VHH binders against Bark storage protein B (BSP). Designs and how they scored, part 8

Target 1, 288 residues: Bark storage protein B (BSP), of Populus deltoides (Eastern poplar) (Eastern cottonwood) (q09117)
Amino acid sequence: AHLRLGLVFTSDNNERALQDSGLYSPDSEDSSVDIAGRRFHSGTLNGSSIVYVKTGSHSVNMATTLQILLARFSIHGVIYFGNAGSLDKKTMVPGDVSVPQAVAFTGVCNWKKFRSEKGKLVFGDFNYPENGENLLGTVEYEKIKMFSPSEAPKEVFWLPITKSWYNAATEALKDMKLRKCYSDECLPGEPKVVFGSKSSTSDFYVRNKAYGDFLNDNFDAKTADTTSASVALTSLSNEKLFVVFQGVSNVAGETSSNSRVSYLASYNAFLAATKFINSIPTPRLACE

## First folded at step 1 (VHH)

Design d06 (framework vhh_7xy4_2)
Fold by ESMFold2-Fast, scan of step 1:
Structure d06 (fold): chain B 288 residues (1-288), chain A 121 residues (1-121)
Amino acid sequence: as target 1 above (288 residues)
Amino acid sequence: QLQLVESGGGLVQPGGSLRLSCAASGFTFDDYAMAWVRQPHGKGLEYIATISWSGGSTYYSDSVKGRFTISRDNAKNTLYLQMNSLKPEDTAMYYCATVRYDSYGYEYEHKGQGTQVTVSS
């Protein structure tokens, strides 16, 4: 009668946060299943029944793994936690957790010809903050076609997080204390949960400050990652509830974080996801 | 600034053992998770093992589990890889790497020249 919650993340860093928490208990020694080279773990997270899987980064790995999860297991809804870069350090900084209200693919583009069939794109320089230019000014951002069982296919750009679960997360996490320190090292400020932001997903890393600024200025996107929109599209296509928790590991275009800051970001995202999971009622088939 | 210097490779027979070392300088060593990666001649990089910044957690590829042990000495800024029961397929250039975290998670970044391990009769 009970459905499980699907817990998905991309990296070994995210899995370390789950393992180090001590909150996961497998159903048995044999409660994992390998499907298409991916290992799905059935157990409980602080008493709530889940299936978790490490998906790998980028849109296809996430979408493929999540579709296997939803097709092969009885899943009530999907909780994603992972890392993201901040696109606006006035809104959030490393260690913070973003709970976005909507996510979009910003890496799906129709690249238009230059007027003269001449125009030079300098590949390889786009990644460096010191170059500062947005070379994608001649591209057209495309909507994604979304299929679902109950509705005609439609073109969408912004993929909304499930409203009921977004609202539940806002209520559950409103006064949440995140971890600031680990092994005598501390984040420079108090980490916080930031709600209501929009997030950008691309199959390339946004390490270029000019492009990060462009996403903030033109899309009002506050975080960038490689997976959240795939979580959204796949969940919406399957008509499944879902929510996204992003631990901020750096500011796009600035120096990379050290391993402790990135681990704290992953751990804080995991804590937020766990508090949300423990706050929702036990799923039942009748409540789908 | 960041420098990694690998050593300890060599020629060894199947079933033998080697211990690799990596001397780190130019950064705060105990702030970074570290990894060993290898590259067989003419092939891509293969992940071998990762160790957390404190040494409290270790992770291994399936090809080396039970045979290799990663460890670190933060007081000496040194990373180690103990390799036992070596096989011909372990033949590769071995690199130590920092685990670099960015907006999207982790990446392995090697900076050294590497140390060659050759397993043959």
Scores: ipSAE 0.000, ipTM 0.249, lowest interface PAE 12.6, mean pLDDT 83

Design d07 (framework vhh_7xy4_2)
Fold by ESMFold2-Fast, scan of step 1:
Structure d07 (fold): chain B 288 residues (1-288), chain A 122 residues (1-122)
Amino acid sequence: as target 1 above (288 residues)
Amino acid sequence: QLQLVESGGGLVQPGGSLRLSCAASGFTFSEYAMAWVRQPHGKGLEYIATISYSGGSTYYSDSVKGRFTISRDNAKNTLYLQMNSLKPEDTAMYYCAADHYTFEWGSYFDYKGQGTQVTVSS
């Protein structure tokens, strides 16, 4: 059997970063398969055997596409790269790459009546902003029920990245140089890889500064996206190794992101993913 | 507590053979795919071979295909690697690993023992 790594991402910018790298080689002219409207590509990335697929954004598109990947192909583990917003300018700015240690859904909640309880008695029961009017009312964040072959269903909030792959990424990427410039437009500082953060996933974009600050202050979340927790839940439910690389494309609460900076963030996340793939024992094809 | 104990390494001349063993305990061995990986001194990890939970399918890296054979004995909870036609390039610390993630912090690489050293030189 030809065991491969699954490489997943959501957008055209992510796919363009992969293509622009020149590191991907398809196995043959007919090395793609369409399943349920999704196109799965079999090939090599810098010599490592992979299947890649563009999933579309948000939790359902990611989960359904990833489940098809894991059911139809022999996948050793899952590598996600994509874009995220920074929740803390002191730790991460556009162009940087986040390698989170854990991710959680922060969009699954009970939205309680405005001016109800002050959120003191139960996990995830919050009243923000404190000392002022809470424009959202009281929100209770919910755990997700996780199913797996080896264990009874359980309730989880933080979804841990595979420890061995997280550790391998930390070692492989610690001195990594990232891209600073794209099409003669350059980031103001040297981009860097940031390890050990926590990430927030919801099916809405975090554009509100007060909510972004809330996630940072109360959950210690440093990035927000629409897919990482879905990658984690699906991978853990199938008992598959996985790791997440997030290119920072904006800061929550600031004005709209620049499309060139978004592409650069995608490219830097791709570079980090590729360097990680080169560092782990993966299937490789011989050149003959 | 999942435990893997590798043995069978040693010094061998080029063209020689060695058989590595890995004794597994603390989990239901017959439900896990198993792998051999190696690490030459000062270099990264290299994937060598994997075997399915039943032993019905195997996969080999191109560098060892045709020379190494992975096998298992589920009744004895033991994994093997038969190494033939050894080359100086095969010199490395060899680790066995359980290729099955659980909901614990840990996985494939975290579930390897101290390894067994294979040195191929004249």
Scores: ipSAE 0.000, ipTM 0.141, lowest interface PAE 18.9, mean pLDDT 82

Design d08 (framework vhh_7xy4_2)
Fold by ESMFold2-Fast, scan of step 1:
Order: structure tokens, then sequence, then C-alpha cells
Structure d08 (fold): chain B 288 residues (1-288), chain A 122 residues (1-122)
């Protein structure tokens, strides 16, 4: 028996990119199984054996689906592809693919009590006026507790991508050509793969420029999404190899999210994930 | 080698001013938020101020707001603390610290210098 690679993503647009590529072949007409309302597909991606599943967005859907995948299938490691927003347009713009070296939850925090003289922070007043006092300075970010079979539980903020797979991705994607156009809409510049960044995960979308700037300035985070840290935590807790590919679909705080650019971002992330998958050796059992 | 070296401490009279400096080496200084913390003799560490990697955001403890100013020169890999209107209660060992994981409250340091002593006394 041989191990498969788990390919996970969140949305219909991500699945459409996989299907439109023509690179996926089911093992048979009945090679899918439904577990807890989620459909797991067994097949090959450009010759490599995979199981893929559409998880739904946000941290709980990703964690739940990925845990089912790892518990019910013989998975060597996890490849995630999906969309993210750029927090720094000098490093990456829509159409680019980010391959982060570490991810963190930035949506787990304590809103500190204000002193009686200051009153309550009103939701929606942070950054009002928009160049005013940053009221988020009173927010305390929390570490999360990580459990694994071989170590005592520990509290962590940054969740590192598997070093060997991060290095393999860097080598495999070094000179990669990404897609510039979808239908009649083209990106203004040549899209590129960006390595070594840090990524922010929260269950809210970062569409506020001041908060995006804060994440970049304070955490050196270059992308924001709703899922990557859940991929990391679940994979690390199961002591599984994993890697993350993020297609940049927008810049935080700018007005330019559109469906064609979002699809291009999904497609480019899928292409990067596929090239990585095809670059690693076929998973073998110890007796092979 | 990762290193933070503080300087600029000394003895000053109440109402006086001092400027502390911290020279950083061994890491990409502009990629990290930095902080000043202090420890009065026989007491615990007290957070004073933090500054983002770009220098665009600064935050202060209530005890020093309006009196102290944190700043940085990324070209020189140097962190500063300008201390004005010094009070006897500001007497402490002052440490430069590197922080990249937490904001103001709940600040976590992964590198701290040896410190520089500030004594405010007539």
Amino acid sequence: as target 1 above (288 residues)
Amino acid sequence: QLQLVESGGGLVQPGGSLRLSCAASGFTFSSYGMAWVRQPHGKGLEYIATISGSGGSTYYSDSVKGRFTISRDNAKNTLYLQMNSLKPEDTAMYYCARNSKYWVTGLEFDLKGQGTQVTVSS
C-alpha cells in the first residue's frame, strides 16, 4: 500500500480551478465518499495519487474537515491552496502566489477593559477618524495551545510550515510561470511566486487598511486569510507534513476585489500546488 | 549573533531628561517591533513603550504617557527612548527588548539586553 497526498481548499472557485485545469482524474466512477456532509474524492492529479476535499471557509470548517481527512484516509501530508489578501502591495499584488514560512491566528484576542474614565470601546469606532488614535492598541493577542502525540501541550503563536516541504516548494517553484489572463481580463504586471512571508489567519476578513498596516508593521505579516493557521495547527497536531499556497486576490483596504481576479488567484495557487505535488517523490511505506 | 546593547543611563535630578539608546545586531532590525521595559530595584518588570518595525505605530504605558517618546532609526539599527520630566519613581534598570508576537498588553520578548541604570534623585 502507498500513501496519498491530501489536497484541501475552501471554495467553489478553488474547486473550479482544479476542474478547469483538466489535470485531475478520478480513480473510478465511484471514487468519492461522503463523511459528515463533506465529499472526499480519490484520484490522481497529473499522475500523483491524492484525496481532495472542499472544506468550506473559516477556521472551524477547515479544522473539522482536515481532521476527518487525516483520521479516515492514509495521508502522507497536506497541501492547501486558496485565496488571501495582500497586506503589503510592495511585496505582492493580485495574481501573485504566496508560499509562507509561518502562519498565526490573529483573531484570538482579549479586548481589554477600559478604565472607567475612557468608557467602552464601541465596535466600529477603531480607526475613526481613519487617521486617528489606533484603539486596537488595547487588544491583547493570545497564543493557542497545541496538542500532539509525541510532546507535552505547549502554547504557540507562530505555526511553522514543514521545513523540508517549504524548501522543496522553493526549489520547485523558483522559475514558475503563472497565469496572467482569465477570459478577457489580464493582470497589469507579470504574476510571481513570493517565498518566506508570514501569514495572518482570522475568522473575519481584513478589509480595513489601518488594521492591515498594523498586521504588517507589528507581526511582519504579508497576507491575511481565514484558513491557513487552521491547516497548520491541525497538521502539526497530527504530526503531518504540510505546505500552504496562497493566491493573492486583493489588497487589504483597496476597492479592487473582482471575480475574474479572484479566479486567477485561485488558479495560480492551484498551479503552484500541482507543480509542488509533482516535484516530491511518490510516498512509500518503510518496507519499500 | 543576536545582540541588544543599551546605553545612556545615569544619575539625573527630578525634572531632568535622558535619552537611552539600544544598538541591535545579528537580525533584520526593521522586521521587528521593539520595546523598552524597566525593573525598579526589588520589583517586577514594567512595560514602558513599544514601536512597530516601520516606526509607524507607538504605544505607551499610562505611567509615562506625555513624558517619554520611543523612536527608531532603521538605517542605524538603533532604538531610542527620550525621557522628559523624570520623577524619582522612574528610577529603574531599563532594558531594550525585541518583540514580534504580541501588541502592547501581553507583550512577549524573545531577546533582551543587559540593561542601563537610570537613577532620579536630587
Scores: ipSAE 0.000, ipTM 0.138, lowest interface PAE 16.1, mean pLDDT 83

Design d09 (framework vhh_7xy4_2)
Fold by ESMFold2-Fast, scan of step 1:
Structure d09 (fold): chain B 288 residues (1-288), chain A 123 residues (1-123)
Amino acid sequence: as target 1 above (288 residues)
Amino acid sequence: QLQLVESGGGLVQPGGSLRLSCAASGFTFSSYSMAWVRQPHGKGLEYIATISSSGSYTYYSDSVKGRFTISRDNAKNTLYLQMNSLKPEDTAMYYCAAQYYDELWTSGPYDYKGQGTQVTVSS
């Protein structure tokens, strides 16, 4: 028997990219199952056996859905594709695909009280920069406790992408051509795959330039999303291989939203995920 | 008592080289990922390089890639930064930093940070 790859994403736009590709084929008319209000689809993606599910946005929807996937299906590893915001225009712009080496929760924090008679804010001992003029001066970022079957619980901040799959992705996606145009409208530059960055996950959207700059300057984070660290924590907790593909749909701090660029970002992330899936050996179970 | 003590900074001409050291004490050094971070006068903290607890993995910021090399000696509880082809833009206070549980590279947040060593690149 062959193990399947789990393909997870959050939104209708991500699902549209999958459907528009024409690369997915259901195993049969009974190839989908409902579990706790979530629909899991068994089939092939350009010949590779997968189970895919649309999880919904934010960390809890992703973690809950992914845990159901891993508990109920024979999954070799997890591939996530979705959208993210860029925190550094010099590194990546809308239409690009980020393949991070590590992701972290930046929305799990202790917001400390004012310590001065004038209500000024003070940073925690390890937080930087120290500034009394903004609310970031009272935020202490927390590690996440990670549980797994074969080791004692531990506190972690950076959640590393599986090294073998990260390396396979860098090789498979080297010189990959991404989609530049949707209908007759095109991106201003050639979209590219960017490897080796760090990504920030929180349950709020980073639409504020000052906070985006803070994440880039202090964590060396190049992208922000609401789900990638949840994919990482859940996969690592289950001792499953995983990799993340982020299509850049916006830049933190820019006011304009473009639905066609958002779709191109989703589609390019899907293309990268598919090329990776088709590049790894077909997973199999040894049976008696 | 956990302590990180940086040394090796100083004044150097553009194109020159310096080797920074960080002596660690009061914790199990081999269990921590280590980093070098810098702060130019009047600017924010900038990540430079990270090394895993085993030394098997390293990561560098784009501004120093190909010029700086991070290394560690777990038997001596010491972290190093070899800096070559130094530029005026490398002028900063350099800190070593440590984070527990992350065996792969990390650029923060850091559990511990030293007092720093000043590097000045000028004629």
Scores: ipSAE 0.000, ipTM 0.113, lowest interface PAE 19.1, mean pLDDT 82

Design d10 (framework vhh_7xy4_2)
Fold by ESMFold2-Fast, scan of step 1:
Structure d10 (fold): chain B 288 residues (1-288), chain A 121 residues (1-121)
Amino acid sequence: as target 1 above (288 residues)
Amino acid sequence: QLQLVESGGGLVQPGGSLRLSCAASGFTFSDYYMAWVRQPHGKGLEYIATISGSGGSTYYSDSVKGRFTISRDNAKNTLYLQMNSLKPEDTAMYYCAKSGWEIDYRSYDYKGQGTQVTVSS
């Protein structure tokens, strides 16, 4: 039997990019299955057999949907495409596609009590105390416990993308031309694929420049999203191959995103994912 | 047993050239992203260059772009670094590294013994 590739994404814009491409063909009129309110589509993407599903945003929706996909379908590996914010405008800007080598949860923290030192609370918002004491204390980032069938549970912070698939993506996408314009809106520069960065995942959007700079300076994270580490943890826990493609839709804290740039980012991430999918051999069971 | 063995370092004058080699064994060489990193005396590790498993994609630090060229011979399981227009600030111990699950110099699965490059008049 043929194994399929699982293609996962979170949003209507991601699904619209897939639909607008014209590259997806369902196996039949009735080739979708609804499970727990989620619709799983079986078909081909430019000739490659896939199951795709729209998961919803944030870590729990992704993990739950991906576990259903892996439990109910014969999936060789997981390809994620979606949007992310850049944390370093010198490495990537809106329209670019990031192919990270590792992702981490940066929203799982131990919030420590205030110590003897005092600081000022300064908020730009009208309803928060300006010049107040910093009573919020210290935030410590936590490792995540990862479970898998073949080894004892372990504590991990950085979750590695599958090395063979990361390397295959690097080769498949090295000279890739991405889309610069959507309708009459064009990116100011030529979009590019950026390899080997680290990515930050949290269940909040990083719209604050100081926090974005903190993630770049202290973790060497180049992108932030709400999903990629959940893809990684769920895939690794099931011992499945996976790879992540992030379309850059904004720069954290500096440039406001607009719907057309967000769509271009989604579309470019989709194009990268599709080129990768079409570059790998059709998966088959070993003894067929 | 996984091994990386660097060679080709030495003493050269400013403006000179050296070619470093790294002999790899104990793993499927063509499957891995390979890198060169360096450590000047008394300083931290500095990324220099990386090359994909097939050799089709390369990346360089800004300090060496245009002067250094990374290459590989998968039939010989050998990684190379061609170093041209050498400067005194290129003086360092140079290490061949098998890429770990991260791209930066802190995330290599394995690093060799190193080969010393000294650029002085």
Scores: ipSAE 0.000, ipTM 0.120, lowest interface PAE 19.7, mean pLDDT 82

Design d11 (framework vhh_7xy4_2)
Fold by ESMFold2-Fast, scan of step 1:
Structure d11 (fold): chain B 288 residues (1-288), chain A 122 residues (1-122)
Amino acid sequence: as target 1 above (288 residues)
Amino acid sequence: QLQLVESGGGLVQPGGSLRLSCAASGFTFSTYAMAWVRQPHGKGLEYIATISSSGGSTYYSDSVKGRFTISRDNAKNTLYLQMNSLKPEDTAMYYCATLPEYGDYWYESQYKGQGTQVTVSS
């Protein structure tokens, strides 16, 4: 038996990047399976055996699709690639690829009256009352309950990327050249891979500069998306290896509808994911 | 040098029993929660049972609940798995492991032992 890598992404643009690369080869004409309206494709990516699926955006679509993948296929680990917004343009800009060390849900919260009587916070980044005009100060960010087969359910906020796979990605991608141009549209600078950041996931898009600045300043989050923490929670809940590659498609608070830059972000995230996949040993069983 | 050494496997008929042992050395055994996991030939790792560092809490996969019992002796640095009412589906290489650190999976862990083969066959 041969274990496969699970490759997941949310959108048509992500799938288009994969298809346009020419690196995917299906196992056969009949190597796809439809489950609950989702199509799972079995094949090879530049020689490595994978199952890939387009999950749809936001946390529920990702979690549901990924759980089906892990329950119905023999998956060694999960590689996610997709798009994210930058929360700090001094750290990363559109076209760059972020490889975070940890991700968290920042959309699971308790909304309280402004100016709670108790005053000071009991724990730092999880609860941030503001004194002033910004009503975000009434939000208490909450941990989420994580279930797994080998231990009691526990409450977690930061969801760490698999240490060994994060380290392998850092080594494999440290000098990687990313794509700068699509057709005649080119990024202003050389895109790069940025390692070690934290990422924010919510089921709303962070397009407000003040909120983006809040996430950067208070959580040290450098990117925001709608899916990465769902990948993390589902993978950890199933005790599966996982890693996340985020192509930066915009800067939070800067309205840009440049579809070519968004596609380049998707493509660069795909290239990073592929190079990582090709760098890790093929999962094998003893005496096979 | 950290080590986990499994023993007690063998060939047994359906309905039979086996007791597996895992001898731990090279680390402070009493501070780690421990697990038994198995790998059938040609398949991935399957969780079987977990025990807390003190032995006060145990958890089991649905496939073995009521048939298997996990226990530990911290004074002897030893983990046990009592397997009753064995089925052909229980045939696998059995490993003991420390619970993974967040972000690490036990089959990549240096604490994973060499394993002991259990074969349930008539």
Scores: ipSAE 0.000, ipTM 0.165, lowest interface PAE 18.0, mean pLDDT 82

Design d12 (framework vhh_7xy4_2)
Fold by ESMFold2-Fast, scan of step 1:
Structure d12 (fold): chain B 288 residues (1-288), chain A 123 residues (1-123)
Amino acid sequence: as target 1 above (288 residues)
Amino acid sequence: QLQLVESGGGLVQPGGSLRLSCAASGFTFSSYAMAWVRQPHGKGLEYIATISWSGGSTYYSDSVKGRFTISRDNAKNTLYLQMNSLKPEDTAMYYCAARTYEYDSSGFVYDYKGQGTQVTVSS
């Protein structure tokens, strides 16, 4: 008997990358199960036993779907792949894959009562990451209360990726060659895997350069998405191993994303996730 | 045990049309991206077209774009290639392939399981 790996992603384009690869083989003709309007697929990915599910975008869809996955299936750990925007074009550009070491919610905040000083706008207090000015309004960032079976509830901002899986990913993906061209679309440079970054999650898209610069400068965040911190919080709350692969589809503040480049970013994130999955031992139930 | 059986080839004059079919068995057809590739006599393999598992995305080589249309019927486990405005240069053995990717290579690997179907375009 084997435990399965949970493979989660948000969108039709992410599912298309998985299916277009031809690497997924269902266990049987009817090896899918519908739960709460979500379809869970049991099969193998290049020989490794998985359950995959398309969660829908944003924090609530990810958290509810992932909790169903973890409650209803025997899952050893969670692998997420998806899209993200770059907050620093010097470190990451479209087509690259980010493997963050930690993720945080940057969209959970108090929007303070409007105030002014002598006719000028006064930006609100800046509480986290601590000791900064909120130059983008009167927003006060909040820590998240994390619940788990083994320890008392605690407030956290940074949610760490599982250290052993993060280290395994850095080793497995070292010098990995990603796709530069897909069909008629080619990236201007060679895409690469970037390790050790921090990522920000909010239920709004970071498409404003000033806010992207703020996140990079004040949180040291290199990517922004709508789901990674939900993967982290849900996995940590269930005491499950997890890792995140983000395909960079745009740069915050630059022109609207190209759908072909977005697909290629999804595909590169899928390739990275698959190489990681193939690098770890297949989980087995104890024989004794 | 993946099996692909191609049919629909034949002799046709330049400017003519043919429709190729590929009957798939031994795997869950609706879960795989599929492709058509061809091999002219004495030459290497050439990619023609790819279709995603759902049929929602299609891709074509420049040599056939605008002339060929790839489609699939997941209920019938069948892949199609509609070939219009055929040219002598389209003469080749045509193969149906399931699309795979080896994670340690930078390209798509096509697994050829069928015998192919010959298309000859001559005046």
Scores: ipSAE 0.000, ipTM 0.104, lowest interface PAE 20.8, mean pLDDT 81

Design d13 (framework vhh_7xy4_2)
Fold by ESMFold2-Fast, scan of step 1:
Structure d13 (fold): chain B 288 residues (1-288), chain A 123 residues (1-123)
Amino acid sequence: as target 1 above (288 residues)
Amino acid sequence: QLQLVESGGGLVQPGGSLRLSCAASGFTFSNYDMAWVRQPHGKGLEYIATISGSGGSTYYSDSVKGRFTISRDNAKNTLYLQMNSLKPEDTAMYYCAKGFYSEWDTYGYFDYKGQGTQVTVSS
């Protein structure tokens, strides 16, 4: 059979990084398939057999697209690359690539009644109106129920990246040189790969500094995005190997992203994903 | 604008030789690793060889090691591929590729490739 790696990402900018690299070559036969309005591309990435798909942003688009990929194609494992915001400037800044060890949904919560007893994980003791009572109340974070073929359903908060692939990524990307400049726009420092961080996923963008600080302080989360936990949950539910590469495009609470820096972050995440893909023993188009 | 223009391809008999050239412009050539990659008709991309910006380091795929030699002339902004003992399996479109970094890259990463030059090895 044609065992392949599944390469997933959310946006046109992520796809542009793949296309601009010149490393992708479509198969001569059955090079694309349209399923449920999504286009799946079969080919090679620097010699490695892949199927790639642009999923769209946010958790539902990622989960539905990835489930179609896993159900319709012979996929060895899932590689995600995309963009994320940094929650801690001391650990990573725009241009860096995060390879998290675990990801969690931080947008699934029980929103508590005004003046109710505080829960274990309390967030959003908002001052609304300012200097008055917090009428919006507080929230408690919830675990997600995970289903898989080989074990009973369980409640999980942290979704671990596949240990073998996480370890392979740390080895393959150790001392990796990332791109510093795109055209005449250059990062102020040397970008680097950061391993072992935790990542936060929600269906809202974290553009509020106080909330970003809260996630860092209370969950030790170093990046925030809208998709990584969906990659993790869907992959784990299907008992598939997976790994996540996040290009840091902004810092939570700072001004709007520079489009060239965002592209550079996407490109660095793509380079990291490609180096990982080429480091693992995978079947090629002509081999099983 | 950044450009890579390949030349030197053509039809050649098995056992023959060809020398490919790539004229580079629009970037500081000596600061970047350069590569040759090929794509046979209807097949995937195959990485062939990389040379560091200074020319001090080279890497070859097993399929061409000992038969092909990559070299560069930084004063002329030109990359070369000397191909000896050509086989029918070497038939492909050959692309000159610009690497992302000034340091040698064993994985053959590149952010731009040229138009290509066709090499056909046949009787």
Scores: ipSAE 0.000, ipTM 0.122, lowest interface PAE 19.9, mean pLDDT 83

Design d14 (framework vhh_7xy4_2)
Fold by ESMFold2-Fast, scan of step 1:
Structure d14 (fold): chain B 288 residues (1-288), chain A 122 residues (1-122)
Amino acid sequence: as target 1 above (288 residues)
Amino acid sequence: QLQLVESGGGLVQPGGSLRLSCAASGFTFSSYEMAWVRQPHGKGLEYIATISSSGSTIYYSDSVKGRFTISRDNAKNTLYLQMNSLKPEDTAMYYCARWTDYSHYEGPFDYKGQGTQVTVSS
């Protein structure tokens, strides 16, 4: 028997990147199982043993699917690839891949009653409107209670990526060449892998430039998505290794985007995840 | 089954106007964000405008801002694009698209119609 790597992603575009790569080979015709309406595929990705599953977007779909994966399969660790929006176009732009060092839920908050006086945020001084009702000044970001087998429950905000896997990813992906073009449409610059950023997860999409700027300025968050913190919390709660690869699809607050750029972002995140997976040894049981 | 049917395209001179319509069926139109996207001959898809499910939140690409107006009639399950001050570079196949909740990061839309051709030439 072998331990496998769990490969998780949310969307049809992410699955299409996997399929278009031609790198996945099922173990047999019978190597998928359906559990709670989700289909888990056992096979190899460019020679490495994996189980992959499409989870659906948002925190609950990811968490419930990943918990099923970890409870029903012998998984060494979790690799997530998916899409994200950039919160800082000086750091990363569409087509780039972010490998964050930590992720946090920024959609879990206590939203206090509106007031006419100006106030300060717990993590910043944003006051708009300053001399009237302050919508952002009434939001208090909450820590998440994390449960695990080996420790008493604790309150955490930043969820760290597994240090050993983060370091392995930085080594495996340094100088990695990403895909620049899809058919005849090309990104304006060479896409790159960006390491060491922090990422924001919420169950809403950060389309508002002012809020995106707030997350960058006050949390030092460089990307936003709907799933990465759920990957982190679920993996840490199960004491499993994990790493996150985010393909940048857009910049928060900008209106110009297209389906080819989103596909390139998905494909580049998939390429980064695959290179990482092929760089780490797959553990074997002692009797095989 | 889901259908989006575009109409209203045609040939127009520079500076002219056209109004595109999209008839939606097979889903709860009032629950979805909608978009207009276009594809010039031999080029990729380009986002033009999006409109929220209620019609309250609208975004335009910089290339059409101030010239095009997106609107919707939820009672008639119809999406519109009013195109003014048309330029030769607006020549493209125009598609009505359904925008899903997850499409902001994962991809901009999950379905588009067959399109309607807009040609701007003298």
Scores: ipSAE 0.000, ipTM 0.222, lowest interface PAE 14.0, mean pLDDT 83

